VH-VL binders against PAX-interacting protein 1 (PAXIP1). Designs and how they scored, part 19

Target 1, 90 residues: PAX-interacting protein 1 (PAXIP1), of Bos taurus (Bovine) (a0jna8r94to183)
Amino acid sequence: ESCQIFFGITACLSQVSPEDRSALWAMLTFHGGGCQLNLNRKCTHLVVPEPKGEKYECALRRASIKIVTPDWVLDCISEKTRKDEALYHP
Below, E stands for the ipSAE of ESMFold2; O stands for the ipSAE of OpenDDE; V2 stands for 0.75 times the mean of E and O plus 0.25 times the DockQ between their complexes.

## First folded at step 19 (VH-VL; framework fv_emicizumab_arm2)

Design z4 (from y5 with heavy chain T102V; at its last look DockQ between E and O 0.63; V2 from the best seeds 0.00; counts 0 for: pae O 2.9 > 2)
Fold by OpenDDE, look of step 19:
Structure z4 (fold): chain C 90 residues (1-90), chain A 123 residues (1-123), chain B 107 residues (1-107)
Amino acid sequence: as target 1 above (90 residues)
Amino acid sequence: QVQLVESGGGLVQPGGSLRLSCAASGFTFSRYAIQWVRQAPGKGLEWVSSISGSGGSTYYRREVKGRFTISRDNSKNTLYLQMNSLRAEDTAVYYCAKEGYVWPDWPDAFDIWGQGTLVTVSS
Amino acid sequence: DIQMTQSPSSLSASVGDRVTITCKASQDISEYLAWYQQKPGQAPELLIYDASNLETGVPDRFSGSRYGTDFTLTISSLQPEDIATYYCQQYDNLPLTFGGGTKVEIK
């Protein structure tokens, strides 16, 4: 059974390539998280490689949304622990 | 600078009609939901109606449903409020207000307000 | 409908005083609460959004906090230009609803 590292996480992906998006989606969901295309109140995280885009600007206004780079997802999985999002702000 | 400017207010008899306008500038109009909020003389703020950025979704407070119609022309950066069957209790300053950020199903705080336009319904 | 109970309805304080206004939601509205300032004869202006975020350009003597369904607007040191009526507003769900307002005057 996979480690539920991302339990309770609902991530929105932004400014990522189609290939990276698919990979991140799979990784997040495989480890107990959720993903969705649109940014809304259900989202806990915005995954974005660079600090740009409409979704990024929106997420900045929402304290409840953690903004992290894709490396956050990767490092969480590789280390089998949820990393501090603050360290992965783009 | 972001700005909203209301117009169209005035004196009207009960049962009459009035059409308010709100001219927007300084931002991409179609990206934001816009609200009408009214304030009766000496009273508090009261939400009246909302319209999504695209105009595809509209919402109304119960007391104005069937009488008021919110609409927008994104090509003109203008919001409208058609008010029919006006009542004395509709007397108020009517503000248009912009949401800070808009996603179709995510209301937000109103970061920009117009100066308001007074609507007086009286015999 | 979500009711926003705001208190007090009015207050008078001295320049430099700490002022606190409260707003209680009838149900959980998460963080989706805004505070507005309306000076006499003017339109409302946004002070705080998402319960505790200071709007750009707003003096840092204004702050917002949340505890469950209880929300507080604080003016750490009241200034003459702060004479206004303050309103809370929830935007968690339709219909959008405002508190009754708090009129702040200076002694």
Scores: ipSAE 0.198, ipTM 0.799, lowest interface PAE 2.9, mean pLDDT 94
Fold by ESMFold2, look of step 19:
Structure z4 (fold): chain C 90 residues (1-90), chain A 123 residues (1-123), chain B 107 residues (1-107)
Amino acid sequence: as target 1 above (90 residues)
Amino acid sequence: QVQLVESGGGLVQPGGSLRLSCAASGFTFSRYAIQWVRQAPGKGLEWVSSISGSGGSTYYRREVKGRFTISRDNSKNTLYLQMNSLRAEDTAVYYCAKEGYVWPDWPDAFDIWGQGTLVTVSS
Amino acid sequence: DIQMTQSPSSLSASVGDRVTITCKASQDISEYLAWYQQKPGQAPELLIYDASNLETGVPDRFSGSRYGTDFTLTISSLQPEDIATYYCQQYDNLPLTFGGGTKVEIK
């Protein structure tokens, strides 16, 4: 019923302020995605503003995880389509 | 330098016992699961046993359950394999190997292997 | 137990040839497959993990791929130092299991 831009996506949010986390969480879930704070095998994406930290290093090793900045979420919604994750690597 | 070094191999008769050691250096030993893998002369690789980083969980292939005991002493950075009731089919080079990256509930391949120690079971 | 069917068991190729080795898993193992190289008289060494990721220091002539339960190791241009036996290994479930190996020789 709602726009399902993020259907099938499970995003781990990392290194964002509580306010930004709440906003990103709402954006992802309203558009059909899932969110969590822990990085694990259930995740498809890591949303992280900077290329550092244990979660970032783990995600770099795992081909199943796409790494994007928060801008990816914003631009997908603004353009009403899922943008290429490769363009949003931190 | 990250290293694993096996020792304790030798010639034993069927029914005998042997204790293998694997000395670790160059990494935080207690963080990593470690495995024993064996290779019979001229044959392929065969997983034998695994132990978690803390030592709290141990796993064995069916053919060695009840005869082999894996253990570790994290204060000495050493892994052990106690091998009892040895049989001719246990003849092999025994390697220790560590998982490459530790993340909760996420398996990984073996990035560092020792050079192996030969165990020969023959009368 | 997950069976890993590796083929061929041996092959002979010339320097510069493209070499392909395959493994088939008896059930879904996701991407949890490694390729190891074992040179004569030496311990195994990790080449590829998670089906397609090259381990640090491995030459880029090596590549891995996955299609369902079928996995492939490719050497794009065989070199003399690639003489070895190659093993696949699944690490999705216990017991951990290896393929039977592929012995690669120069003809």
Scores: ipSAE 0.351, ipTM 0.810, lowest interface PAE 2.1, mean pLDDT 92
ESMFold2 (binder alone), look of step 19: mean pLDDT 92; pTM 0.949

Design z5 (from y5 with light chain E31N; at its last look DockQ between E and O 0.59; V2 from the best seeds 0.00; counts 0 for: pae E 2.5 > 2)
Fold by OpenDDE, look of step 19:
Formats: C-alpha cells, sequence, structure tokens
Structure z5 (fold): chain C 90 residues (1-90), chain A 123 residues (1-123), chain B 107 residues (1-107)
C-alpha cells in the first residue's frame, strides 16, 4: 500500500503543463493528498514551478497556503517523507 | 500608488436617492473585489456591500437590500453605489475599500481604503 | 451573523507601554481576521491580516495573535502616532462584521 505522505494536503496546481499537472495530480492523490482546480480556503498548498500567476499572487497573501514547486511533491515521494515546504518555495 | 477616491456624497432628504462613485487607480481593478463600508458619525465601521472583481457577484447587508445597488465599470476603473429610499440611519461616511487579493468568492482583508465621502440624510 | 466582541472600548496608556486589544468571534472564523487603525479624521488602514500577518509598511511594534476564537492586537511600545481607534474585522463569512472599536489615547 502507498505511503500517505500527503495526508491532509489539498493542493492546487498552477502554471504547470497539462502533462505535468496530470502526473502531479496522480502522485498527490495516490499518496493520500487531495487536488483541486480552484484555489480556495480548502487548499493547503499551491504547487507552482515559478513565482508567477494569479494563483501565486493570491497564495502569497494567504498564510494558510504553502507555496511549493513541483519538486516538493517529487522529493517527498522519493524520500518517503514530507519535506519542509519552505525549502521549495519557487 | 494604489488609490481609491470616493465621490458623490452630500445632503439628501429622507426617501431621496444618491449615487456614490469610487475611482480606482494603481492596480488591476477587475482582479479585486471592492467593498463599501460606512461609518456613522462617532460610530464604528459597518460593512455595506461587496462586489466581485468581475461584477458577477454582489452582496449586501440586510438593512440596505432592495435599496442599494452596488455595481462597477471595469473599463472605467470605477465602483458605484446607487442608494435609493435613503433613511436617516444611512447617514455616514462611505468608504470604498479594496480587498487585498481575492480569488473568486474568497473574501480578504481590506488593504486600501478611500478617504470616504459623507452622506447626510436629513429633513 | 458573526459577532465580533471587541474590548476594551477605550484605553489610555503612556508612551512606551504595552497595549493589548482583544476581539472574540462568536464562532470559528479560522484566521480570517483583520485589524485596522483609524486615526482621527482619517480612513482606516490595514494593520494585520489573517490574524497575525503584518501588513506591508506597518511598524513591527504591531502584532496579532489568535487562540481559537480569541484574537489579540498588541502594540509592544505605544507611540504618540498610535493614537487612533482600532477595529477588528472578520472576513470568514458574510455579512462581514467589525468589532466595536477600541479608542487608544496617550496619557
Amino acid sequence: as target 1 above (90 residues)
Amino acid sequence: QVQLVESGGGLVQPGGSLRLSCAASGFTFSRYAIQWVRQAPGKGLEWVSSISGSGGSTYYRREVKGRFTISRDNSKNTLYLQMNSLRAEDTAVYYCAKEGYTWPDWPDAFDIWGQGTLVTVSS
Amino acid sequence: DIQMTQSPSSLSASVGDRVTITCKASQDISNYLAWYQQKPGQAPELLIYDASNLETGVPDRFSGSRYGTDFTLTISSLQPEDIATYYCQQYDNLPLTFGGGTKVEIK
């Protein structure tokens, strides 16, 4: 069974390609996380490759939302542990 | 240089009408929800109405529903408040206030305020 | 509607004093709470958003904290320019509601 690394995480993806978005979505959900299209209060994380876009600007003002690059998702999975989001800010 | 400037306030009799305007500058107007907040003389702050960035969603406090209409013209960077059937208790300085940053239907704190325009409803 | 009970309604303190203003929400509003400063004859200005985030340009003597539905604005060292009325405001749900305000004066 998969490790629930992302339990309690609800991620919104932004500025990622459709291919990458699909992959990240699958990885997050497979490991116990949630994903959604819209950025709202339910989101705990914004996954964005670069510090740009409306969602990024919105998330900057929301302390409740962690902003991370896709590498955060990948590294968490590869190391089977939740990494410090602060190290993955775009 | 973000700025909001209210206008249109004045003296009006009970039952009268008044239209307030709020001119915005220094930011992408259509991206932000804008509020009207009023303050009666010597009293506290009171939220009146909200409108989403696109203008597609509007909200009102119960006491002004059916009498006040909030609208915006994003091409003119202007917010409006049409006030009809005005009452004495509507007397207040009316502020327009910009939300810090909103995603649709996600309220935020008001990071920019205008200096307000006084509306006095009196016989 | 969500009621914001703010206290005290007024206070007087000396320059350099630690000042604390509290606001209690009638229900859970998460951290969707702002603090505003309104100086005499001026429009309100945002001090704190999301309960504890200092707005850009605001002196760091201002801070906000949350414990459940209890929120606190603290001025670590009151300055003369801090004479104002302070308001809390919830933006968790409509209608948006403000606290009653706290008038801060200098002795």
Scores: ipSAE 0.345, ipTM 0.835, lowest interface PAE 1.8, mean pLDDT 94
Fold by ESMFold2, look of step 19:
Parts: C-alpha cells; sequence; structure tokens
Structure z5 (fold): chain C 90 residues (1-90), chain A 123 residues (1-123), chain B 107 residues (1-107)
C-alpha cells in the first residue's frame, strides 16, 4: 500500500493537549497507523513530548516500544517517509 | 536496599504442610507482582506460582494447583506460600522473585530474587 | 505449555573465549525472554530481559539476541567469574517456563 507511512504502527499518545491529541490521532490514522490512549504490549510507539511519567518509564524499559516526540509524526508526514525513531527521543 | 528474604523451609513428612514466607524491603511491595520459583537439588528452575501486586490474581503451575496457596500481606510486606499435601517431588529450594516492572497485562522478567529456603519432603 | 529447549546442556571454554548459548521456544513468544545467571551455591540473577535488554549492573560482555523463536545469550569474552549455570525463561504465557540450563565451566 503506497503512501502508508505509518503502516504497522500502533501509537500511544501521552501528555498532549486534547487538541494536539486529536490532530496527532488523525495524522497517524490517515497515514495507515493505529492509535490508542492506553500503553500496553500491542503498542509499537509511545508519542510523548517530555521524558517523564509512568507511561514513559514503562516504555523506556521495553525493547518493543519506540519512544518519540510529536515532531516525529509531523516530520514523517512532511518528508513523506518514516523517519528514524532514534532521532526523536524526548 | 531492595531485597527479598525467604524463610519457613525445613524437613516435612509426605502429606504434611509447610508455610513459606518471603519478607520484602527497599521497594513499594504492593506495586509488584511476586512469584515462587523452585529448584530441586541439582536440577533446573521451575515456576510454581505468581500473585499480582494487589493480591487479586493468583496463578499456579498445574502440579501444585489445589495443594499450594500463594498469598500476600501488603501491610507486612510479606509474601506467603502455603504448601499442603506435600510430596517427595516437592523437595526443592524455594525462591521468591519480584517482577521487574509490573504493568497491566504486560509481564516482565524477575529482577530481584531471594536466597532461597530448602524444603525437604521425606520420611 | 511453551517448551524452552536450551543448548548446550554444558560447555567448557577458556578465559577470553566467546561463548554462545541458545534457547528455542516451541511457539512465538515475541521478545518476552529472560536470561538468568546462577553461580554455584547462589540464587539466580537477571542478566537480560526482553530478549536483548541488559539489566542494570550487568557487564556489557553479556548480550542477547532473537531471531524468530531462537534466542541467543553471548558472552563476548569469558571471565573466571562467569562460571555459572545459565537459564532462559519465557514470560509471554502461563505457565512460565525455563530452559533446562547450561553449565559453563573454564578449562
Amino acid sequence: as target 1 above (90 residues)
Amino acid sequence: QVQLVESGGGLVQPGGSLRLSCAASGFTFSRYAIQWVRQAPGKGLEWVSSISGSGGSTYYRREVKGRFTISRDNSKNTLYLQMNSLRAEDTAVYYCAKEGYTWPDWPDAFDIWGQGTLVTVSS
Amino acid sequence: DIQMTQSPSSLSASVGDRVTITCKASQDISNYLAWYQQKPGQAPELLIYDASNLETGVPDRFSGSRYGTDFTLTISSLQPEDIATYYCQQYDNLPLTFGGGTKVEIK
């Protein structure tokens, strides 16, 4: 599937305003990804602006979770490609 | 410092009962799931039982279900294993071990273990 | 029940050697695999969790990797203090199960 930047991604959104959450949710799902508010082992990504909180600490421990700032979502869309998550760690 | 200390092991006859304790210190006990793991002399490790942080969920290996009861008293920071109808094959060193990070529906490895307490079942 | 087949059951190697221990799961367990070290007369200690994450305080000569249901513990340069029995353990599904162990000795 062409133009599916976030195919295979299930993102947990944390610590963002309701407005930013809605925008990020729409961006992720429009480009083929999934979103949820709960952090669990179905997630592939935690989107969080600051390196703090229980979700952040949980995700930091787990190898299966990539931790990124909201900028990762924006830059992936802007550049039309999935950017390396390691460059976007909060 | 984070530690677990088992006690209550000893020699017991087949069909007898024994209660093991595991005293926890250095961490918020009620936050973490805790397990019992056993090791027969000269043998490998075998999971026995697990209990959630609150104590609301308990799990057992098939061979001990109905005979062993795991419980915890979070006000005393203590885990228990009540062992009834003991058999020779229950002879082992019993360890308690805590889950490294307890998160709903997301299991973790055992990061802190006690030193173990020996249970011997023989006449 | 998920069977964990660990090999070899024992090995002997020289100080400085690269040592590799393999653990195979009977079904997919994602990355929910731990490696423990048990030195003679002691309790097990966690080395690796989530297949490849090094536990705090564990020397970096230890590493873990996963390919499908095959898991590997590697000691890049064996040291005298690494004499121990090593166990893998899956924590994806109940009952939690361990591999049979690998005794590592220096000769």
Scores: ipSAE 0.436, ipTM 0.827, lowest interface PAE 1.7, mean pLDDT 93
ESMFold2 (binder alone), look of step 19: mean pLDDT 92; pTM 0.949
ESMFold2, look of step 20: ipSAE 0.294; ipTM 0.795
ESMFold2 (binder alone), look of step 20: mean pLDDT 92; pTM 0.944
OpenDDE, look of step 20: ipSAE 0.279; ipTM 0.816

## First folded at step 20 (VH-VL; framework fv_emicizumab_arm2)

Design a1 (from z5 with heavy chain S54R; at its last fold request DockQ between E and O 0.93; V2 from the best seeds 0.62)
Fold by ESMFold2, look of step 20:
Structure a1 (fold): chain C 90 residues (1-90), chain A 123 residues (1-123), chain B 107 residues (1-107)
Amino acid sequence: as target 1 above (90 residues)
Amino acid sequence: QVQLVESGGGLVQPGGSLRLSCAASGFTFSRYAIQWVRQAPGKGLEWVSSISGRGGSTYYRREVKGRFTISRDNSKNTLYLQMNSLRAEDTAVYYCAKEGYTWPDWPDAFDIWGQGTLVTVSS
Amino acid sequence: DIQMTQSPSSLSASVGDRVTITCKASQDISNYLAWYQQKPGQAPELLIYDASNLETGVPDRFSGSRYGTDFTLTISSLQPEDIATYYCQQYDNLPLTFGGGTKVEIK
């Protein structure tokens, strides 16, 4: 279902404005996902607009973390389906 | 270049002491946990001790606890292993190795190793 | 303590052969398993971390996999420069422990 697009994901948001952070958080949680500001072993995704910073470098190293730009979240919702994360790597 | 260089190995008698150093360069030393790993001649690898990036947490294999002390001086980019009450079974090449990426509660493998320094404990 | 049982202890293979080395952990260690290569007279070098992640600069003929507590290092086509001893190592729990090593030689 479209309300569960993000079921099973735990996203860490990084390097986004407070406004964008609030919007992304709401989008993720409304569609069944978890969201947090700290990157740790529980995360499945890092949402980051640019390929830089300590969270980005940590996530690059760990295959358990998929790295996507904020557009991934927007497009998943717009198209009502989970898009391939590889297409959204910053 | 990212580099670790050990020094301070040598021949010592049983019961003696020796201090090993590991000089780091090419990376932000204080960000990473560092370990000592040893290898007896012709044998496999054995973890000896670890220290956190800020130096607040230290860990030892059971056989060296109380005799060896790991420490670091982040202002000098140097790791140390003080080895007291040395025994024949401590004879080995000692490597320092850094954790690949140090992150809270998320352990990592050892990505950069030094060349090793030989410690021989013999009468 | 977590025991890492590595097999075989040694092997000989021809250039171009597919080589498989295994490690079995005595308890669940999740994906916290590394493979190191140690060429004669040299320090160990990291090949694989987190069971299947290839370290930067390592040729892609090396791969790692996990099934439960069984871990496998595969060399898809053995090359002369791959003569070395290979070690697995768990980093899930202290004390950190290594497998006994696998010496790989060319026939």
Scores: ipSAE 0.452, ipTM 0.830, lowest interface PAE 1.6, mean pLDDT 93
Fold by OpenDDE, fold request of step 21:
Structure a1 (fold): chain C 90 residues (1-90), chain A 123 residues (1-123), chain B 107 residues (1-107)
Amino acid sequence: as target 1 above (90 residues)
Amino acid sequence: QVQLVESGGGLVQPGGSLRLSCAASGFTFSRYAIQWVRQAPGKGLEWVSSISGRGGSTYYRREVKGRFTISRDNSKNTLYLQMNSLRAEDTAVYYCAKEGYTWPDWPDAFDIWGQGTLVTVSS
Amino acid sequence: DIQMTQSPSSLSASVGDRVTITCKASQDISNYLAWYQQKPGQAPELLIYDASNLETGVPDRFSGSRYGTDFTLTISSLQPEDIATYYCQQYDNLPLTFGGGTKVEIK
């Protein structure tokens, strides 16, 4: 059984390729998280490869949103633990 | 520098009309919802009306519905408030206020305010 | 409508004092609460947004906190330039509503 590493996480995936988006979506959901394409107040994380775009700017204004690169998701899974989001800010 | 500058205030008789303007600069105007907030002399702050960034949605406090119309011209970076059938209780300094960051169904505080324009409704 | 009950309506304190202003929402508004400072003859200025986030440029002696529907603005060490009227405001739902304000004076 998979670890629920992302329990309570609702991630907005932005500026990622369709293939990467699908992969990240699967990984996040498999490990107990939620995913969506639209950014809203339900999101806890914005997954974005580069620090740009309207979603990024919105997330900057909203301190409750953690902004991380896709590597955050990968490393959390590989190490079976939530990594500090601050280390993965784009 | 982000700035809002109100104009158009003045003295008007009850039942009269007045149009306020708010000139914006220093930011992408159309991206932000803008508010009118008023303050009667010696009183607190009172929300009056809101308009979305592109102007597709407008909202009003109950007391001004049917009398006030909020609009914007994004090509001129200007917000308007058309006030008709003015009443004495409409007397106030009217502020234009910008949301910190406008996002669908995600309201925000007002991070930038103009200095206000005084509207006095009196016979 | 969401009522914002702000207290006290006025207070007087000495320079260096810890000052606390409270605002209670009539219903759950999550963290969608702002605090504004309005100095005499000036427009309001944003101090705190989303209940506890300090607006850029605002001195860190200002802080905001939330407990359920109870919100608190704290000035850790009151300064002369803090003479103003402070307002809370909810932006969770329309109509947007403000607290009644708290006039802060220096003894």
Scores: ipSAE 0.638, ipTM 0.902, lowest interface PAE 0.8, mean pLDDT 96
ESMFold2 (binder alone), look of step 20: mean pLDDT 92; pTM 0.946
OpenDDE, look of step 20: ipSAE 0.424; ipTM 0.855
ESMFold2, fold request of step 21: ipSAE 0.373, 0.354, 0.396; ipTM 0.820, 0.779, 0.816
ESMFold2 (binder alone), fold request of step 21: mean pLDDT 92, 92, 92; pTM 0.945, 0.944, 0.944
OpenDDE, fold request of step 21: ipSAE 0.630, 0.609; ipTM 0.901, 0.896

Design a2 (from z5 with heavy chain T102N; at its last fold request DockQ between E and O 0.69; V2 from the best seeds 0.00; counts 0 for: pae E 2.7 > 2)
Fold by OpenDDE, fold request of step 21:
Structure a2 (fold): chain C 90 residues (1-90), chain A 123 residues (1-123), chain B 107 residues (1-107)
Amino acid sequence: as target 1 above (90 residues)
Amino acid sequence: QVQLVESGGGLVQPGGSLRLSCAASGFTFSRYAIQWVRQAPGKGLEWVSSISGSGGSTYYRREVKGRFTISRDNSKNTLYLQMNSLRAEDTAVYYCAKEGYNWPDWPDAFDIWGQGTLVTVSS
Amino acid sequence: DIQMTQSPSSLSASVGDRVTITCKASQDISNYLAWYQQKPGQAPELLIYDASNLETGVPDRFSGSRYGTDFTLTISSLQPEDIATYYCQQYDNLPLTFGGGTKVEIK
């Protein structure tokens, strides 16, 4: 059975290098999640390494969006479980 | 301190004109869409007009189209409402109200309101 | 235009009571619904945005919920300072429209 850790997740990737973005995109998608570069009402998560930028400010206003660092994605996969996003707020 | 302060209200005859101002402070003015909302005496709230952060997009309720013009001067952190051909039914307290966050194709509620300015249209 | 039907138009309750105000949208507006509080002689203040998100600085006795096109504002324990008229507002589509308001008084 494939581990669909990120089922129901739509992640916006921001302020990540092209190489890291591709890796995160692949990991999220492989484990059942969705990814996009633009931030909109369809997003459930904003993945950002630092607490800055326009997308970060928008996500702060929208309480429905969880803001996490890339480490959240890595740790979820490593431990085969969805980690508490609050612990990974940048 | 984030705040909006309206001014320019007063008594005017039907068919007359009036220009309202809304002075903004405490936030990056150009990043936010701003609204005019009015309230007739003893009545509810009624949306009048909206303008985007850059000023490039404007919207009006049908009853004021062609008579009212919303504009902004981002260098002065000021919103305006030019009201022409005023009617008795335009009598109301006029509020300016800021959207929570301006984002493309993502509407938001009004998180900051001014104290309002009274416009009375009467012969 | 999207019609927001708000009820009741007025209510009177005791301090500490649970108060519920409802708004029904004439069509699907998703969660693009706000609740405002307007105290006598003052400008409106935002309480709830996106149907259920509590605005910063607003007491947590206020809450909002959505069920389809039905929206509810709840005050879990009414306080004297909550005397006001409350309005719902949709921002899903133009023209933006408000409910008729609910005047809340204390017995």
Scores: ipSAE 0.679, ipTM 0.911, lowest interface PAE 0.8, mean pLDDT 96
Fold by ESMFold2, look of step 20:
Structure a2 (fold): chain C 90 residues (1-90), chain A 123 residues (1-123), chain B 107 residues (1-107)
Amino acid sequence: as target 1 above (90 residues)
Amino acid sequence: QVQLVESGGGLVQPGGSLRLSCAASGFTFSRYAIQWVRQAPGKGLEWVSSISGSGGSTYYRREVKGRFTISRDNSKNTLYLQMNSLRAEDTAVYYCAKEGYNWPDWPDAFDIWGQGTLVTVSS
Amino acid sequence: DIQMTQSPSSLSASVGDRVTITCKASQDISNYLAWYQQKPGQAPELLIYDASNLETGVPDRFSGSRYGTDFTLTISSLQPEDIATYYCQQYDNLPLTFGGGTKVEIK
């Protein structure tokens, strides 16, 4: 249900303010997801506001990583469903 | 241009030794794992050995372990394969190959290959 | 060791044909599968990495797919310059292993 929107998701948060990082981390974990600051093969998503940086370029190469803006997290919660990641590419 | 150039191949008798070199240019050599891959005449590709970017980790196929030693000199941008106790079945073209986008604990396919150097082990 | 069973060992097709080449891994390797093209007298070149991603500069008539441990390389419309031997290779676990190769010829 709603509390498990992010089940099976491990998000790497990048290039967000300390306030946004704390909020996104709480949102993801409260709804069943995992978070980390390192990008590695455990990750399913990279959450990044702009299409730049080494983490972005690495994630762009890897088929296993979905790249989304922070709005993806907010909209998934607001609409109580996992939104299509392709609509949120930075 | 990102390039890998092998050298040091030749004809050697069984039990002999050869040292292969792979000269790298156009990229930060020390950041990438590099592999040796061989291909016997008319046959398929066979992984031989790998070395991490720092040189701290080395790996070998079972059939060459104890006879071959992979190493690198990051100050010279050069990879080496020391081949001892050579056997007829070691006859092959030897390629060096670079992993693509290097990221810690995340192996990648081989995006750049050298042209190869032929090693022939025969009496 | 992870065995990569590649089929067919050779095939002959006409220009414009859809060509498929299959690799089966002996255990789960996730998406850590590459496809290489080796033209006669040349070194291999990377076509596909992570099972389905085209390497930069590879024509979009090439595609890769995965179903469980079965991997497929597809050439949607075979061209004369696609004459080569194709190899799959897993990079999930050591030792790294290649399929036996598929030689593609034009009729």
Scores: ipSAE 0.313, ipTM 0.807, lowest interface PAE 2.5, mean pLDDT 92
ESMFold2 (binder alone), look of step 20: mean pLDDT 92; pTM 0.948
OpenDDE, look of step 20: ipSAE 0.464; ipTM 0.866
ESMFold2, fold request of step 21: ipSAE 0.287, 0.228, 0.241; ipTM 0.804, 0.775, 0.768
ESMFold2 (binder alone), fold request of step 21: mean pLDDT 92, 92, 92; pTM 0.948, 0.947, 0.945
OpenDDE, fold request of step 21: ipSAE 0.678, 0.648; ipTM 0.911, 0.904

